# Ledger of designs, part 19: miniprotein binders against Ferredoxin--NADP reductase

Target 1, 346 residues: Ferredoxin--NADP reductase, of Oenococcus oeni (q04hb6)
Amino acid sequence: MDNEIFDIAIIGAGPAGLFAQFYAGLRELKTALIEATPRIGGQITALYPEKTILDVAGFLGISGRDLVNELKLQTDLVDSKTFLNSEVTNLKKIASHFEIEINHHASFLAKSVIIASGNGSFSPRKIDVPGSSEAEQSGMLTYLLPGLSEVADKDFAVVGGGNTAVDYAVELIDHDCHVSLIHRRDNFRAMESSVTKLKNSRRTNFLTPMKITGLSPKKEKLEIELQSVPDGAVKRVSVDRLIGGFGFTASSRTINQWEEFPEQFNQGFLTNEAQMTSIAGIFAIGDASIYPGKSDLIATAFGEAPTAINQAVNYFDPDRGGPQHSTSLNKKEVFKHDRIKSRYNS
Below, E stands for the ipSAE of ESMFold2; O stands for the ipSAE of OpenDDE; V2 stands for 0.75 times the mean of E and O plus 0.25 times the DockQ between their complexes.

## First folded at step 12 (miniprotein)

Design f2 (from e5 with E29Y; at its last look DockQ between E and O 0.64; V2 from the best seeds 0.52)
Fold by ESMFold2, look of step 12:
Structure f2 (fold): chain B 346 residues (1-346), chain A 81 residues (1-81)
Amino acid sequence: as target 1 above (346 residues)
Amino acid sequence: SEKVTIRFEADSPEALEKALREILWRALYLGGEVYFEFEGNELYIEVEGVPKEVLERIAELAEKIARELGIKVKIRIKEEK
């Protein structure tokens, strides 16, 4: 562990970080992509997986989920390392390198750092009842919608009373699922049109006012123990999956404690035209970066990523040479995946 | 510890998202733990994990944001029980 040195450590696996990882692979750099959560995609997969994004160059509209999938396909074409469940808890300058501390104990070195996530990570609020950890580990309890191409006629439960839970339930009934909607009150604090749609659907079963008191994953089904709020009566239901539809939590206490903590302004780290922060060798892109004239768009971040990668190379290895055009690359030597060969011949 | 609760209300989802971004950055910078949820035409925010003086500063920011965006806000500082 103490012996690993990367060319670039990229913090955050949202769209900006994923594209930076891919571009660094085109430059044949040794990179570590570090993500605090169990999943890539960052804010897009946490908040907007099904929203259509109209202003990503090359697409006449693309969902957040599909955008992340396309970026993952790009990163799969290059030889790079991705570290999930890995919170950067400290960043320290050591000689000409940076020491990146992970989860308060593990560490590695990098010649430069790209911060590609904002000042915090968003996580769904999780249910904490007997059996919830086991249910989540089995995949029967989740906090995001699954892929919707294979869910027809499945029996889902959704728990929550705000827009997230109601929107999940609407999406599921629109894909021919049966949905039990669980909430501690009879009234939902959600868009009236969505609640009305659920009330008018034969596919919706309202389990209100009730709260979940336990979860038991079985061989093929998840058993949910419910308790009636008014009188405490116990009820059990079985479903294929339970989705938690609560709000989100965020914290950036750890990043604020870094020994190498770049200068900030409002929502991000101040960067110059090279995407470099106030600390030489540390760069920021996407939601992590702010500068005069910045547009908060994914498209802008995609331009920032190659700038930051090329300027990081200039910082730690100026003799390596400047950026080269992708049309000049030997794709068979750079890519480990034959998929680009298939696209080339189609 | 104490918490501040903030509830913005707007007909424009874009206004609520802008309010969230402005509060979230400042609250996280000040060391806060943030919870948020969209509830109809409202945005509910809780901030905790900081001293009461800091919560009061966040409350003042929320009032300023609401005025600048021309949207409604309700703010309470209460004990976390």
Scores: ipSAE 0.514, ipTM 0.856, lowest interface PAE 1.3, mean pLDDT 84
Fold by OpenDDE base, look of step 12:
Structure f2 (fold): chain B 346 residues (1-346), chain A 81 residues (1-81)
Amino acid sequence: as target 1 above (346 residues)
Amino acid sequence: SEKVTIRFEADSPEALEKALREILWRALYLGGEVYFEFEGNELYIEVEGVPKEVLERIAELAEKIARELGIKVKIRIKEEK
């Protein structure tokens, strides 16, 4: 990894982190957004994708999923790097910068750090069978839906029996995929309408009651070994991709192992009026931040993000000057990507 | 490893989400690991990685939450023999 020093490293791709990334981009800061999971959106994606959020300014109501999508679209307007599947395993101060260790193997360097980790990292529960690691490395096993623009007529397998698996299966069949739904029981514990939709679809094959016992990545297909729960009979199926549709695991253990550990109160890092933690150059926003009188709202997190970014700049480059109002920004210079120029230049 | 399993049942998704949030906050604060899955009108939660005494406190919290929200809860604590 090139010895690239970022101006700001943002830990966590929840709403707070996403908006911080955007705002940092508006200020033309070299920014890294680091996310432990394969997904952006944090708690919204994990807990509230279909929930209508009413307390975000400017919206009469917006779904959790839609809010995350809009935040992502904003980040696409600016020059920034996002690193998914990157759990911050250590945070260390080195001279005038910070070293952010990822997955115990890689590191980033940054002049400042913004902790936007919410209440912890959310990771999908993984399949642990022979060949699972290899299948994941090859991309044949994932825990997220792929881009749905080019999945028509592909063969997918989805494993799970709750809302996650059923929702994935529904979304895949709605995009003209074939889906093999694998579950250890005949009965799915999901929304009845969704299960009925799957049962009525010719594109859904139910592999129940079965468990996965092994995975074998081949050149073009993933071979899945299945075992019948009642009689132990073995079956093999080949698909283009397997999607793990289990629940999520949340943990804060990794944060507790950081060498640079800011003072905490309850579940958050104590912050001052600058959103700075007890460690100079480390800031916290959203649910990762706690201070007297804080409102635990997404709207508050959106206000905290610019404060943290501006104060980070003051920390590492006090001569750069104060924040410019967005109305004074030349949109043509700030927005590098051509695709969105057409929507905002009208 | 010792773990507590919590199953909430409610007709309201909002009630389940609220229950999850409260359990998550407490469990993560106490250094636990939380697995959760939504299962229709049910929410399944596993908490592990904390001492038995903490698991018992989480169980008590789950019961309290269920009472406050007017929803059903089933709790099991599994001890590693």
Scores: ipSAE 0.445, ipTM 0.800, lowest interface PAE 0.7, mean pLDDT 87
ESMFold2 (binder alone), look of step 12: mean pLDDT 85; pTM 0.841

Design f3 (from e2 with G31D K52E; at its last look DockQ between E and O 0.82; V2 from the best seeds 0.57)
Fold by OpenDDE base, look of step 12:
Structure f3 (fold): chain B 346 residues (1-346), chain A 81 residues (1-81)
Amino acid sequence: as target 1 above (346 residues)
Amino acid sequence: SEKVTIRFEADSPEALEKALWEILRRALYLDGEVYFEFEGNELYIEVEGVPEEVLERIAELAEKIARELGIKVKIRIKEEK
């Protein structure tokens, strides 16, 4: 990885991290957003994507999913890098900057760090069978839906029996894919309407009650070995991609192993008025931050993000000056992407 | 390794989300690992990586949450042999 030093590394792609990324972009900071999971949105995506949020300013009500989508669209307006599937396994101070280790094998360098990790790291529950690691490395096994623009007529397998698997299967068939839905039981515990939709679709093949016993990546297809739960009979199917549709695992253990570990109270890092932790140059926002009188709200996290970004700038470049109001920003210069030029040139 | 399994049942998705959040907050504070999956009108949770006494506390918390929210709960503590 090129010895690129970021101005700011943001850990966690929840609402706080996403807004911090956007605001950092407005200030033309070289920013890395680092997310452990393959998805943005943090707890919103993981816990309550369909929940209506009523206490975010400017919205009469917005679903968790829609809020994440709007935040993502906002980040697309600025030049910033997002690194998914990147669990921060260590944080270390090196001279005048920080080294952020990811997945025990790669690292980022940054002048400052903003912890937006919420209450912990979320990850999809992984399939652990012979060949699973190889399949994941080849991209034939994933735990998220791919871009759906070019998936028509492809053969997918989805494994799981809850809302996640059923939702993935529904989304895939809505994009004209063929789906083999694998579950250890005949009965799915999901939204009844979604299950009915799958049952009525000619594009859905139910492989139940079956479990995956092995994976074999081939040149163009993934071979899945299945075993019947009741009788042990073996079946093999070939698909373009397998999607793990299990729930999520949450843990704080990885954060607790950082060499640079700011002082904590309960589940949050103690922060001052600058959103700075006990370690100079490391900030925390959202659920990762705790201070007297804090309201544990998304709205509060959105207020904390600009504070942390501005104070980070003051930390690594005190001569750069104070925060610029968004009204003073030349939108044409800041928003480099063509898609937004059309909305603001009207 | 020992784990506790918790299954909440509620007609309200919001009730399940609240239940999950309370369990997550407590379990993560205690350095536990939490697996969770929404299953229709049910929420399945596994907590592991903590001492047995902590698992019992999580179980008690789950019961308390269920009572407060007026929802159903099934709890099992298993020793992985």
Scores: ipSAE 0.450, ipTM 0.806, lowest interface PAE 0.7, mean pLDDT 87
Fold by ESMFold2, look of step 12:
Structure f3 (fold): chain B 346 residues (1-346), chain A 81 residues (1-81)
Amino acid sequence: as target 1 above (346 residues)
Amino acid sequence: SEKVTIRFEADSPEALEKALWEILRRALYLDGEVYFEFEGNELYIEVEGVPEEVLERIAELAEKIARELGIKVKIRIKEEK
């Protein structure tokens, strides 16, 4: 990314950022979407993927997961870049561009910036035992459910004692996996019906009260060293994957350390009618934006995204002109994705 | 270091989610570090990394949230080490 120049850098891959990425593609802009966490969707997919949202225009109810999937289908139609696991650690102005620093190391340039992230990010609490770094790097230790196609009869371990761990174990059982559920105590603080389902399944192995004391990734399996909490006895098990099911940590993002840091009020960046912040060329949308009369709704953010994109174009390329109606665009010139071609051309 | 622990209990997941959002908004505004976990019908929250007077403000907020939502809460400020 060190010599890339983008038209727009979009920080945050929640619904607002995803729609901004798609709309920028309709304007044929070169866009970088930057997300600090391993996946798109923001807080909705992290915490509330199954919740029904009633007030997204065009949907008579839609789950958070389904909304993000629909937005992903849109972004897949455009030629754009998405950088996951990428925290923006500094933002500074260099001549007519902004330099965006990622993970304290890499950087790239953009002509304008759209802040589409909220006040913080959630990350799962992680296991810190001998071998845990190697296990995570190998992909055998994760903190989110994997894709569940073709996982039947795989051996999983899940560690934790709350709703997250128990929900993960139930989902894996429902997809015909074998699950070892590891917890320091014999009792779980989770919904009774879910715990009962796990206790009634022959695919569940309760490893309680035990704690993990070490991880050793092997060629095809992960060896887990366990210690019995009451007596310290050591046990070893081998699984295909281990999933950490602890709670989440949240902290302020490193935004307040940026050299170009726009004015804030009540945890939002103050914006004008163009969605521009106090710094020319930097815009904010969604939960990142605050202004008189703001409604903190996904519907509002979806209107803010085109405004911010079009005003960013006016900022860095005023000769390009304003937006055209999307029904007037030549879809064969804008999109090269087979889905659009097959839907309208055959 | 001191921390506040907050445990909300409600039959309504929506009430617990509202309580989480309100605590997060205040704690992150004040540069607090937050841990949270849903545990059955309870929401467990720890806030740390801020002075004791800030922790007391967050404790007061948690009590206010519980009253406004009509849900149960237990709150403790304790020394970590």
Scores: ipSAE 0.517, ipTM 0.857, lowest interface PAE 1.4, mean pLDDT 83
ESMFold2 (binder alone), look of step 12: mean pLDDT 78; pTM 0.756

Design f4 (from e2 with E14R K18R; at its last look DockQ between E and O 0.59; V2 from the best seeds 0.49)
Fold by OpenDDE base, look of step 12:
Structure f4 (fold): chain B 346 residues (1-346), chain A 81 residues (1-81)
Amino acid sequence: as target 1 above (346 residues)
Amino acid sequence: SEKVTIRFEADSPRALERALWEILRRALYLGGEVYFEFEGNELYIEVEGVPKEVLERIAELAEKIARELGIKVKIRIKEEK
């Protein structure tokens, strides 16, 4: 990886991290957004993409998915790099900058760090059946939705009965996939509108009431062995990929042990009025930040992001001057991507 | 292993989210392992890996949260015999 030194490394691509990325771009900072999962949006994407958020300023109501999409579109206006599937496994101070290790084998260099990781990393509840480990290693079993740009007409299976599984199935259908939805009961405990959408879709096959008893990765397909819950009858289906949708697990054991580990309280990093942690040059925002009187809101996280970015600049380049108001920015110079020039040239 | 199961019910997704975070923070701080899943207008949480006394404290917290948010809660502590 090129010895590229970033001005700011942002850890976590949730709402706070996404907005921080955008604001850093407005200030023309060389920024890396580092995300452990294959998707942006953090907890919104993972937990409640279809839920309406009412407490974000400027919106009468916006779905979790739509908010993430709008944040993503906003980040596309600026020059910044996003690194997905990149779990921060270590943070180390080296002279005047930080080394951010990812996946125990790669690293980024940055002048400052903003932790926007929320309340920690959640791991999906895993399927434990014969062949599950092999299927996961082959990539035929996953617990998060893959990139959806090339999934049209593929055969997916989704297993689960809650919002996670149903939301995954809906999203796959919306991208022209075929979905086999596997659940141990005929009744789903999910949003009724989503379940109805699946029932009305010709692309959805319900495999209920059934449980997975085994997985067999083949050359091009994953074979799933199913057992009927009421009578024990065995069925086999072949799909391109199986997605586990059982919800999430969290453990105190999954807390990253970094060489530079800021002081924590109740799983948040203690921050001052500058959003700086106990370690100079490391900031925290959103649910990753804790201070007296904090409101745990997305709106608060959006306010914290500019504060952290501006204070980061003051930390590594005190001579650069204060933040400019967005109204004074030349949009043509700041927004490098042609696609959005059309919306603002009107 | 002993575990506590918590089921919140609310029409407000935000209320369920808030309930989740309060339980998660406390459970993780106390060294517990947490499983959770959203199920329509319900949030299901399991906490394990901690002594019975800690599970009871988490149960009490869940009740408190439910009262504060004005939502419904069902709590069960399972003891492995």
Scores: ipSAE 0.425, ipTM 0.803, lowest interface PAE 0.7, mean pLDDT 86
Fold by ESMFold2, look of step 12:
Structure f4 (fold): chain B 346 residues (1-346), chain A 81 residues (1-81)
Amino acid sequence: as target 1 above (346 residues)
Amino acid sequence: SEKVTIRFEADSPRALERALWEILRRALYLGGEVYFEFEGNELYIEVEGVPKEVLERIAELAEKIARELGIKVKIRIKEEK
């Protein structure tokens, strides 16, 4: 059968998976990074993009968003493939390889697998009202902030009452956007300082207590039909974009159906010191792994990633030899990359 | 349908994250559909799509997690009307 063959398939694009992809690239391995959601960064990107993280080695404090951006810059230096919106729906051993099924439809082969994702897949809860599918297909309804470099003075609506919605609204105001914040209650369950900032801004329009009852994408704007919760009065507003800021849903319909499913303990895959699971050739790192003495730190996951990659190489190509450090790769090609050259000389 | 709602409260985002992952895996293993959202210093979780007896086991698990992490929890099993 004609399947794409990778050296390593990495499941999950959180910090551990991103660093594993980069390190595998330094080893000149062909990798596939597979992420079920529309974005890289895992839980940090989804839940805590603006939180400062103090215990990532080499940074005197770094936000979750900036950490993911730095990891992405690393992966851009190597030749690899990333598959977003791609849920692994089955993992099957075929001869000396693993067949990885994506979204019940496509598959490819890998010589080894690294599981770098936490429990289950999760995705943002979708708005489900008349016209919402059309609005999403048009790009006027999304569940993530857009790139913020060219959005000043655009009109956004954000719907929701928790941390996600309020944080999105604050970020948009900080980039000179106008924001209509829609919630079915007058009160928000979010950080008090963020809510206060929104209340003190002339760029914020509170549309509460109201609920969305329909969406109609027009040529240039999205029309939002709102209904007042107390009296049912209908109101319509027009915005450039609507961002859904509800919570997340999670399902395990596909994960528990894998033919090759390694042994778990306390919701993690048991690993040895090589980060190998109970199934030879399948490794686990970061949120996915558990072993005696593990510390639940990003720093720990960053150490686990090179270990897993090097042990995967030892598994499928034992004669290849050990790893090289980045400084031992000071050959001309590595330092000719524009981003390394610029950063190294600054 | 019936559902269980779980609300953890902690000053530590790490504690809430750990509670989230423990609930997600165990609730999904028991066949539940899960919704979650962070709300200030609270983590809100709904689990549904399973019989009441399974919801009761998830509620017991949530109480155990809260004790192990030293955090507050409020749990209700309610009929979705």
Scores: ipSAE 0.483, ipTM 0.852, lowest interface PAE 1.3, mean pLDDT 83
ESMFold2 (binder alone), look of step 12: mean pLDDT 83; pTM 0.814

Design f5 (from e2 with K3E Y44W; at its last look DockQ between E and O 0.54; V2 from the best seeds 0.00; counts 0 for: pae E 5.2 > 1.5, pTM O .709 < .8)
Fold by OpenDDE base, look of step 12:
Parts: structure tokens; sequence; C-alpha cells
Structure f5 (fold): chain B 346 residues (1-346), chain A 81 residues (1-81)
């Protein structure tokens, strides 16, 4: 990874970033999409996956989840790399390129940067106990549900007391998993019907009131050390995976630590007509962009993405020429992946 | 650490969304961290990493938002002992 220079680094895998990734791919740009969380879709996935969006052109109505899925399918048509669980911890200009540091330990090089971070970095609330980092690295600790096609009869633990944890538990039992639901209280702050469903399920084990005190990844199972809140009694359970269901955090702290810090207004980056920030070669789109008269809509973000991409090309390769209309693109050459050829070639 | 817990209760997801975004904008602008979770018809927001005075301002904002949206709000400010 150390010597690969990207044409464009896109920060944030929300709707704006996803569409930017697709459009960059249509222009055959070497693109990295960098996302802090383990999921694409940004605030839509985090907050409103089931919300019907009415103000996206071409749709009578589409769910947040479905919109993200369609955007993802578009990105699968193009040659681009997506890096999840990659929080941009620093942005630095190095000669004619940018260095994008992730998680304080890795870096990407890019000719240009597009900030599509929305209103901040959304991250799952993490479990911070001994062994948590190791468990996360091994994939035994996650904050999102895995693919549910092969989870039947597996032992999961879910920790949390709100709708996130309860919804995860419900979804897991609906796929014939065993779930240990861990919470510091006997009472859940979740939809009562969902909690009742869990209580009535033989597949749900309530570990309440308990807190996690440690994690020990083993070869095939994760050992969870638990402590009873009332009496301090220690219990250990072994599961295939632990899912953190504490909800989400939002922070701008990481962005505020960047060496290259574009001018901001109300948490967005000020942009010109080219979607360029105060720093040449750094662009912003979607909720990360602020300019006079902007409409804060997904539809607007979709318009901003091509503008930023095209202007990025003009920045690092002014001789490459203007964007071609998508109608002039040879679909067979642009769409490298065989699986989707079948839907668009029919 | 000083923290504020804000609980919004609303009849619509849209009202909770508006409340969330207003709090997020304010807290993030001030360099704080916001934790949030939807709990049925409720939105739980925890704000940390800002000075006490800022937490109080966020609490006032939350009350204002609640009034404007016609929703219920409960606010708890925890002071460092």
Amino acid sequence: as target 1 above (346 residues)
Amino acid sequence: SEEVTIRFEADSPEALEKALWEILRRALYLGGEVYFEFEGNELWIEVEGVPKEVLERIAELAEKIARELGIKVKIRIKEEK
C-alpha cells in the first residue's frame, strides 16, 4: 500500500461520497473511498435506514437503506477501493500530493482530496475494556451485524440497552442465532414489543444487570468477562462474536486536528463554485460543504459530486480534458465487474 | 467528566431528527463529542468534552428546540465532583 498514489481520496462514505466514488470511476480515476465506520451510507445508515426519502430525483420514494444499496451497486460497477474502519486522523500536503493519515498508523497518498464527511464523523460507541482492541482486530468484536446468511445456530452476544442493541438481538434470533443480551440494567430503553419478543424467545439469554470488564479472543471463540452490577460477581461467557450496540457518536475533533485545515463555517467547509475549499486541491461536497444559497439536500450533494471530481481533475491534470457525457462512455470498458454486466446488458 | 444527557420524546422521527441535528451542530462546533441513541419514540443525546458553561448552553438550546418542535425534553447535567 505504501507507494500507491491515488488520483482522488474521498473522505466519508455517505451518499455524497458514494456517488463521488462512482463518478470518479466513470472518469477512470484511481480513487480511494475512506470511511471511519464499518459501514457505508453515513447518516442514512446510522440514523434513518428505514426512512422514506422523497426528494431524490428519479424516485417516487426510496428508503434510506435502499438508496445506499443502489449507490453501492453503482460503485461496484467501477474500479475503486473502499477502506472501511479508517478514520482520517490527519491531512497533510506533501509537495504536489496529499497524505491522508488513517487511525494514526497508516497513510494514503492522493493528488486531490474530496471531503464528504457530512456534519462530522459518525462512529459506533466503542467498548473500552481490556482486550477490546484485539477483539475488534480479530473481527470477534463488531459494532454492526454481520451478513446473516450463515449465522444460524451461532452464539452471539449483544451489549447495550437501547433500540440498537435490542434490534440487533431481534434480528439475530430471527435468523436462528443464540443471543446473550448484556446490559447494566434489567430495564431496556427500547421498543416494548421488541423487548417482549426477546423475553419470549428461547434463543435469548439475558445477562442483566451486568457489565463487560474484559475480552479474551481465543482461537474460535470470544471469552467475555462480566461483572454483576449489584454484587460484583464475575461471570465468563464464550460466544462466536460480540456486537456492540451502544448507539453512535458524532465528533469533529479528528478533523480539527488536521494539519491542512480548510476554512470552516458552522462545521462545514467553505467552498467556491468549483466545490474547492480554501486549500487548493481539497474539495468538499454534501453536508461537508457550505456556500451561499446551498440547499441541504441529498439531491444537491449528488450535483456537487461531479463538480468536485471534474474540478479535481482540472487541478491535478489540466490537460486531461473535460468530462464526457455518460452516454458517450463505453459501458463495456468502464464496467469491469462481470456480475453487474448481466443487469445492464439486458 | 462533565456531561449533559438530553432526552427528547417525540411523536415523529422527523422531529427527533431535527433535534439531533441542532444539538450535533452546536456541540460539534464547540469541539464536543455527542453520543446518541434512538429509543423508541425517544432520542437520547449525551454531550461530553465541552466546558460546563457550554453544556448549559446546549441544555438551553435543547429546551428551545423542544419548544419549537412541540416535543418533550428531559435534561440532566452531571457536574464533576
Scores: ipSAE 0.022, ipTM 0.496, lowest interface PAE 4.0, mean pLDDT 82
Fold by ESMFold2, look of step 12:
Structure f5 (fold): chain B 346 residues (1-346), chain A 81 residues (1-81)
Amino acid sequence: as target 1 above (346 residues)
Amino acid sequence: SEEVTIRFEADSPEALEKALWEILRRALYLGGEVYFEFEGNELWIEVEGVPKEVLERIAELAEKIARELGIKVKIRIKEEK
C-alpha cells in the first residue's frame, strides 16, 4: 500500500489556513491542515471569540467565534485532513517533497507547504514533566474534555488555575465524575461562583498549592506525583485521566530549528507576489507573510490563500491547469450540514 | 525558577489586547515562555524560562506600555521557592 503524500501541507488553522484548506478542496487537492492547539481558529478562538469583526467581506459584522464556525462549515464540505494537537517540529526537503515532522515523532510527506500560523504559534501549555510524553501517548493525559455520556464515577484530575481548568472541573462533576483540581496556588483566577460550586461538591478534591512533578501511566490508571509548593512534601494520586487546562504558550523555538527555514523579516516570512518564500515550494499567507504594502487583515489573507494554492499547483504539477469553478463540488456535499441547507434551499 | 507576573487593568479591551501583543512580541524575541488569561477588565501574563535580567527588561516594557496606553499595571518578579 502506497504512503499518503499530500499535495499541500497547511500549517496553522486560523482563518487564513481554514480558507486555504477549503480553496484547495475546490481545486480537488489533497491537503493536511496542521494545528498545534486542540482547536481550530487560532488567535481568534483564544483571544476574541465574542469580539465583533467589522472588516470581513460579506459580513456586516461577525463574532470571531461565528467566523471560525462558518469557515469550519466550508472546510467540512471538502475532502481534507485536519491534525489538531499537532506542532510542526521540523520541515525537511526530501527529493521533490517535504517531510513534515509532527510532535518530534510522527511525519508525513507533502509536495508543497503553506505557512499560515500567523505572528504567534499559540498552543495549549503542555505538561512537561517526567512521564508526560508517555501519558499523552496513552491517552490518559489530554487537553480536551472527553465525551461525557459514559464517564460517571471516573476519577479525573484537572490542572490549572484559570477559567478553563475550573470550567472543565465543573463540567466533570456535573456528569458525576470525581475531580482532583490541581493548581500551584490556593487561589484560582476564575469566576468565584464556579469555584464555590466546586467547593460545595463532595466529588471535588482541591490539591493546592501543589505542582505536578511526574506522571506514570499504569495499565488502567495514571499515577500523578505532586509536590507541595510551601514545604516540598511529595504526594501521589491515581486517576483515570488528567486534563491540562492552563493557558497558552507562544514560542518560536521549534520553527527556528526547521531544516527548511525561509528568510524572515520582523517575524514574518518574506514572500513574493506568488506568496512563495525564499524556499521554492514553501509559501506563506496571512500574518505569517510579509511583503511591501502588506496589511495584516483577515481580508488580505483570504485573497492570499487562493494565490498561494494556485501557485503551489504551478510548482508541483504545472500540467494540472488553472483554477476550477466552484460548481466542481458535489452538490450533496454542499448541503451536508443543516445550517447550510437553510441558506441554499430557496 | 524565576518568573514575572504582569497584571494589566483597563476598561478598554483594545488596550489590553495591544498590551498583550507588545509583551508577546518582546518576550518571544527574548526566548521567553508566556502564559496569559483575560478576566473581565484584567489581563494576567506570566513570563518564565529566561534569566532574571530578561524578566526585568520585560517588566520595564510592561511599565512603558501601561504609561503609553494610560492603563494600570502591577508587576512582580518571583523566584521559585
Scores: ipSAE 0.073, ipTM 0.561, lowest interface PAE 5.2, mean pLDDT 80
ESMFold2 (binder alone), look of step 12: mean pLDDT 81; pTM 0.784

